# Ledger of designs, part 47: VH-VL binders against p53630

Target 1, 237 residues: p53630
Amino acid sequence: MNSKSQQQEQQPIVFVTGTDTDVGKTFVSTLLVHKWKAAYWKPVQTGIESDQGDSETLKNFKIAASTWQPPIFTPTYALQKPLSPLQAMEYEPNVDIRLLDFVVPEEWSAENPLVVEGAGGVCVPITRKLEITTDLIKHLIETSGHPVYVVVVARSGLGTLNHTLLTWNHLCDNGLRSHLFGVILNGEPNEGNVQALKKFGVNIMAQVAQCTTAHDQDMELHELPSVESLMTQQDVE
Short names: E, the ipSAE of ESMFold2; O, the ipSAE of OpenDDE; V2, 0.75 times the mean of E and O plus 0.25 times the DockQ between their complexes.

## First folded at step 20 (VH-VL; framework fv_guselkumab)

Design u1 (at its last look DockQ between E and O 0.66; V2 from the best seeds 0.80)
Fold by OpenDDE, look of step 20:
Structure u1 (fold): chain C 237 residues (1-237), chain A 120 residues (1-120), chain B 111 residues (1-111)
Amino acid sequence: as target 1 above (237 residues)
Amino acid sequence: EVQLVQSGAEVKKPGESLKISCKGSGYSFTSYWIGWVRQMPGKGLEWMGIIYPGDDDTRYSPSFQGQVTISADKSISTAYLQWSSLKASDTAMYYCARLGKWDDWLFDYWGQGTLVTVSS
Amino acid sequence: QSVLTQPPSVSGAPGQRVTISCTGSSSNIGASWDVFWYQQLPGTAPKLLIYGNSNRPSGVPDRFSGSKSGTSASLAITGLQSEDEADYYCQSYDSYLSGSVFGGGTKLTVL
C-alpha cells in the first residue's frame, strides 16, 4: 500500500487552462502531474507540423525529486498548424472537432488524478460551432463522472491583472466558481499582483517559475499544494 | 508476490571486474525504478543509484558516479551493478531495492543482498 | 555534506516505549520531504517499516509509529519486544544531492 492510494476514493480531473497562449500551461501541468502523481491528457494539440507537442515536452521534463512516470494519453485531435484549433481546422477540412468527441481516456485507471491541459485560454474556440475551452470544461463536468476542477495559469508580471481577472470572472460567470482550485502565477515573483488578485477574491495557489537548478525546481514542486488540500478547501467554500 | 533475487556472493581481487544482478518478479519490471544500496561492513546504508528499466533512465549518487555502472535487461527483468576495476574498499554488502510507485524515493522491496569481498 | 542524524544506539526493556530520532537540515533535507524508516534485523536485508512519515506497510505491527515535525522525524516503538532488536534507518530525499539519503542508523538493544 501507498499513502496516495489510501486518501482518495474518487480521483479528480483537473483542467489546466490559462489566460493566454505561452503562459506556461505545459510547464505548470508538468509540475502538477509530478506533484500529484497524475496522468496527463491534452485533448487538442495543434502545431504538430513544427512542434513535438506538449505531451512530449511533459514526458521529457525531468524533476530530480520525482520518480513519477506519468501516463500520457494521446490527444483526441492533433492538428498540423500552430494556430487555435478553429483556425488550424481551416487547413484540415476533414477534421471537425466536436465536444462529444472528448471522452476521458479509457487507459486512465482513475487511481491517480488526471491533469487535462487546454489549448490557449478559456475563450479559445475549439469547434466550428465556436464552442470554447469553457464549454469543454463543462462537458467534462457533465460526462466524466469524476470531480472536475480548474487551475488557471497566468503570468506573474506586469499586465497579468487584467487577463487573470477577466479569465477568473469569466469562469465564475459561467458557473464554474465551485470548480476553481485557483491560479498559479508563472514567472518572477510579484507580491503586488498576488495581493491585488486576492483582493478580488482570486485564490492564488502558488507562484512558480522555471528554475535553473535542480534544487530550486525540487523546492518549487514541494511548495505546490496537494490535491487533497485543494479539495478540502473547496468543501469549505 | 514482489520479489527481488540477487546473485550470489562474490570473492574477487583488486583490479578485477564484476557484475552482480538483481532479478525482479511478481510485478511489472519496466514500471518501477530499481536502486542499489551499499552497506560496508559494520556501516550504514548508502544510496548508489537508480534505474528505470522502462527507458533506462539512470541516476547516480555523486559519490558513485563514474565508479560503477547500473544497467538493466528488461527482457529478463534483471538489473545490474558492475565495476570495471574493483578496489579493496568495494568490499560490502550490496542490496537492490525497488522504488515504490506512489512515494518518491521509497524503497518498498529489497533483495537479499550480495556480499562482495575484494582482497589480495 | 548533508546527513540525517540518528542516535547510534538506543535501548529499552521489554514492554517499554522507545523512540529513535532522525534530524535533517532545514535547507535541504528533513523539512520538505517525507521520511521513511527501515528495519534491518541482524544478518538480513532492510525492510520497509514506515513510509510517508507515519504509514505502516501491511504486516508491520501497530507498535511501530512514525511522526515528523519540521526537520525532525521520530520512530516510536511501544511494547518493545525482543524481536525488535535491530538496526533502524531513516531515509529521505536531499534536494542538493538530488537523491536518496540515509541516516547513520540506530542500533536498538532490547535489554
Scores: ipSAE 0.864, ipTM 0.928, lowest interface PAE 0.7, mean pLDDT 94
Fold by ESMFold2, look of step 20:
Structure u1 (fold): chain C 237 residues (1-237), chain A 120 residues (1-120), chain B 111 residues (1-111)
Amino acid sequence: as target 1 above (237 residues)
Amino acid sequence: EVQLVQSGAEVKKPGESLKISCKGSGYSFTSYWIGWVRQMPGKGLEWMGIIYPGDDDTRYSPSFQGQVTISADKSISTAYLQWSSLKASDTAMYYCARLGKWDDWLFDYWGQGTLVTVSS
Amino acid sequence: QSVLTQPPSVSGAPGQRVTISCTGSSSNIGASWDVFWYQQLPGTAPKLLIYGNSNRPSGVPDRFSGSKSGTSASLAITGLQSEDEADYYCQSYDSYLSGSVFGGGTKLTVL
């Protein structure tokens, strides 16, 4: 096996997307940030008129086993309405989101991974040119100068087979198969869904749920794979 | 050179208040957790709590929650351990220690200790 | 609730090898949390001796080594010297207590 130390390779960017809004992307991003001792960036945040935003949610979520204090970078865009970025711009007509504006924060020291959290799912429109989350991922691949990988967050329960396969196949069809770390299922464990997705060739990285006790949350963190193991897995592609 | 310098020894009576200090130098004070560890005479080490001076996030050991207050003044790079009402059982050596950045719960640098003696 | 158990004392002659055990449980060492070791010379503050189960900070001699297996960890000291007389503490995170746990300490005596 071609294992690599963090000293011998550029640190990765890991883009966290989902099968839908409200599937747990921010919770999963928080777990990954603490597991990997990573920095965090939400490039575009919507709904700030009524919500603290995902960066604050991640900052305020404490995991007892972790004393990691992640660098958290300011969103490139923050819009008022709780809508897709495209739709939210209709209420802020002086804002014109362009993919070129999404530059990896200069403050990132690149001594650790960067977790980048997307808005909604892979087809969510971001720009007035109808560029979508997948186009943002490709933009980061082309411009960042770092290895870029993708994690898909999906519900563990009803409907996930369809939504997960659609998301997974969309990413593969867009040339991103070699970038996919896998799927993290969020919610009450459902082994039937896990096994069905595996039969389609979907890599299930983990099954997690938001827990009410510190002990259970520590166990969720413990069970996540290291970023090194995931990168080793990708060396064959 | 990372250094943690603590305030001097204290002799107190039960019921008195006390605030001891730990000044950090040689590193970015607001970027590392700092913690307090008690060592009673002839006994081992017990963590009391940790604080992140960057945002004042504070975590206490269950044995010490409500018994002491941990705080920090980032303008002078100093952490504090405070009692509102000392007991004779608080007689101990108290260490401050910095947590390492890359290893959860690692106490990587230690202060010299502050001996607190509480007797009637 | 669990505490890391260390022998109260251990002794050895100069040049010998000694080991200090640290026995935990499934909520600390057994849950794969790292083990740290600290040396406390008489009248001084603890100093970090081993981190990440087996790594030595700069300035710690090669004769100190750490290992971990199952719910237990071990500190080995080879080529024992008189300056090694100290108290030694293991430390790990405990997920049931949601916090740091130190062993009770082991007094090493060099005969």
Scores: ipSAE 0.824, ipTM 0.913, lowest interface PAE 0.6, mean pLDDT 92
ESMFold2 (binder alone), look of step 20: mean pLDDT 92; pTM 0.932

Design u2 (at its last look DockQ between E and O 0.65; V2 from the best seeds 0.79)
Fold by ESMFold2, look of step 20:
Structure u2 (fold): chain C 237 residues (1-237), chain A 120 residues (1-120), chain B 111 residues (1-111)
Amino acid sequence: as target 1 above (237 residues)
Amino acid sequence: EVQLVQSGAEVKKPGESLKISCKGSGYSFTSYWIGWVRQMPGKGLEWMGIIYPGDDETRYSPSFQGQVTISADKSISTAYLQWSSLKASDTAMYYCARLGKWDDWLFDYWGQGTLVTVSS
Amino acid sequence: QSVLTQPPSVSGAPGQRVTISCTGSSSNIGAGWDVFWYQQLPGTAPKLLIYGNSNRPSGVPDRFSGSKSGTSASLAITGLQSEDEADYYCQSYDSSLSGSVFGGGTKLTVL
């Protein structure tokens, strides 16, 4: 039987995690949001007693080539102390984070991708049941109704081979290999580290640096892969 | 229907101030950039600057930075272009235009234009 | 000289095909930034004609088409009609200027 119908591509959720805290997840998330014309969600934000949070940082970061104004969704949880969510709850005992509470914001129109930024690295504890960021990713895979992919942000130097391989292998060992778009290295370019990681089978999506000129940021934005190309690449391998 | 309606023609002398307006209707005014474009008599189009009325973020072309002020009043869905001291070389047609949402830097709808003449 | 170079004028007889070139550089079209085209009829405001290199907004006839290759873009008009007599502008983002730029404009004369 001949069929002309084909299912339209669903808009993906792309979870941005990192090898550690402060590796540049928010900067990379900002680049991806502007490249993909995506919405943004930080599901759990900590440290609000002294910081405006990553959603505000992303909102305030401007890229000259981009006139995209992203939808930015309210965190499901916002905690005072600049600690892991589990530890921060020790100072807010009436807060009890549950994975089921992380529902994709209803305000998301799903006309565009959703970038979801995690807290810290892949093993950061979130709930009193000791569920970690990796469990949040799996929860979104199981419950969101959308394709879910993962981007890992890592520093470009300072021991990144060890941290990146540990993070990559952890995600693969947790059944997430088919969800991994790859690694974005943040910081001064280091071709030696790129080639070493590639020898271990790590997909390096890009090298970016926050201290580049406006011209270089425009070029980095342009050079980032489209979300469509990454989805196609993942289907092949 | 998206519509941008500009204020009427102006005849001014050098040194005078001026503020011209662009009122948007038929869309969510605070959700789209508005830009200003100059066309000198017999010449082409020159981008001057853009503003996002939702948060008043403003970007200027280098040729116009410090020469004009772009602002918006979201309560009346109106963008403004103003000069503190006009020059004879400011004689031109001035257009406002809305930027498209899905294409960076696309001017998708245009106002009818405001002719500014700075004589003498 | 404009950052995006267009011929100052082009002409054609009714029914013919004309093309209008838009030549940029590695900091704009050559870097892969989109090209937009605008039509300005005599005494009127510009109107969007082509976006995203080759897409026509609703209401723009199929005889207008756009393309991009390398550092250049082209607007083609087939079946030329007297009402096509207008000025045509290309536009692209330029990363070295951190802003958008228009071509110098092309006056199309229908003979």
Scores: ipSAE 0.808, ipTM 0.911, lowest interface PAE 0.6, mean pLDDT 91
Fold by OpenDDE, look of step 20:
Structure u2 (fold): chain C 237 residues (1-237), chain A 120 residues (1-120), chain B 111 residues (1-111)
Amino acid sequence: as target 1 above (237 residues)
Amino acid sequence: EVQLVQSGAEVKKPGESLKISCKGSGYSFTSYWIGWVRQMPGKGLEWMGIIYPGDDETRYSPSFQGQVTISADKSISTAYLQWSSLKASDTAMYYCARLGKWDDWLFDYWGQGTLVTVSS
Amino acid sequence: QSVLTQPPSVSGAPGQRVTISCTGSSSNIGAGWDVFWYQQLPGTAPKLLIYGNSNRPSGVPDRFSGSKSGTSASLAITGLQSEDEADYYCQSYDSSLSGSVFGGGTKLTVL
C-alpha cells in the first residue's frame, strides 16, 4: 500500500488553459503532472511541421525530485501549421475538428488525475463552427463522468492583470466558477499583481518560473498545492 | 508477489571487471525504477543510482557517477550493476531495490543483496 | 558524514518505548520532502517500515510510527520486542544533491 491509495477514489480531470499563447502552459502542465502523479493529454496540437509538440516537450522535461513517468496520450488532432486550430485547418481541408471527437483516452486508468492542456487561451477557436476552448471544457464536464477543474496559466509581469481578469471572468460568466482551481502565474515573482488579482477574487495557486536551477525547480514542484487540497477547497466554497 | 532476486556472491581481485544482476518478477518490470544501494561492511546504506527499464533513463549519485554502470535488459526483466575495474574499496553488499510508483524515491521492495569481495 | 544524522545506537527493555531521531537540513527534511524508514534485521536486506513520513505498509505493526517536524524526523517503537533488534535507516530526498539520501543508521538493542 502506498500514499496514493489514500487519495479520493474519483480522480479529477484538470484542464490547463492560459491567458494567451506562450504563457507557459506546457511548463505548468509538466509541473502539475509530476506533482500530482498525473497522466497528460493535449487534445489538439498544432505546428507539427516545425515543432516537436508539447507532448514530447513534457516527456523530455526532467525534474530531479520526481521519479514519475507520466502516461502521455496522443493528441486527437495534430495539425501542421503553427496557428490556431481553426486557422491551421485552412491548410488541411480534410480535417474537421468537432467537440464530439474529444473523448477521454481509454488508456487512462483513472488511478491518477488527468491533466489536459488546451491550445492558446480560453477563446481560441478549435472548430469550424467557431467553438472555443471554453466549449471543450464544458464538453469534458458533460461527457467524461469525472470531476473537471480548470487551471489558468498567466504571465506574472506587467500587463497580466487585464488578461488574467478577462480570462477569469470569462470562465466565471460561462458557469465554470465552481470548476476553477485557480491561477498559476509564470514568470518573475510579482507580489503586487498577486495581491491585485486576489482583491478581485482570483485564487492564486502558485507563482512559478522557467529557466531555474534544478534546486529551484524541485522547490517549485514541492510548493505546488496537492490536488487533494484543491479539491477540498472547492468543497468548502 | 513482487520479488527481486540478485546474482550470487562474487570474489574478485583488484583490476578485474564485474557485472552483477537483479531480476524482477511479480510486476511490470518496465514500469518501475530500479536502483542500486551499496552497504560497505559494518556501514550504512548508500544510494548509487537508478534506471528506468522502460526507456533506459539512468540517474547516478554524484559519488558513483563514472565509477559504475547501471543497465537493464527488459526482455528478461533484469537490471545490472557493473565495474570495469574493481578496487579493494568496492568490497560491500550491493542491494537492488524497486522504487515505488506513487512516492518519489521510495524503495518499496529490495533484493536479497549480492556480496562482492575484492582482495589481492 | 551522512546527510541525515541518526544516533549510532539506542536501547530499551522489552515493553518500553524507544525513539530514533533523524536530523536533516533545509535541503531535505526541512524543505518538506518525505521521510522513509527501513528496518534491517541482522544478516538481511532492508525492509520498508514507514513511508510518507508516517504511513505503515501492510504487515508492519502499529507499534511502529513515524513523525516529522522541522528539519527532523522520528521513528517511535512502542511495546518493544526482542524481534525489533535491528538497524534502522531514515531516507529522504535532497534537493541540493538532486538525489536520495540515507541516514547513518541506528542499531537498536533490546536489553
Scores: ipSAE 0.876, ipTM 0.939, lowest interface PAE 0.6, mean pLDDT 95
ESMFold2 (binder alone), look of step 20: mean pLDDT 92; pTM 0.934

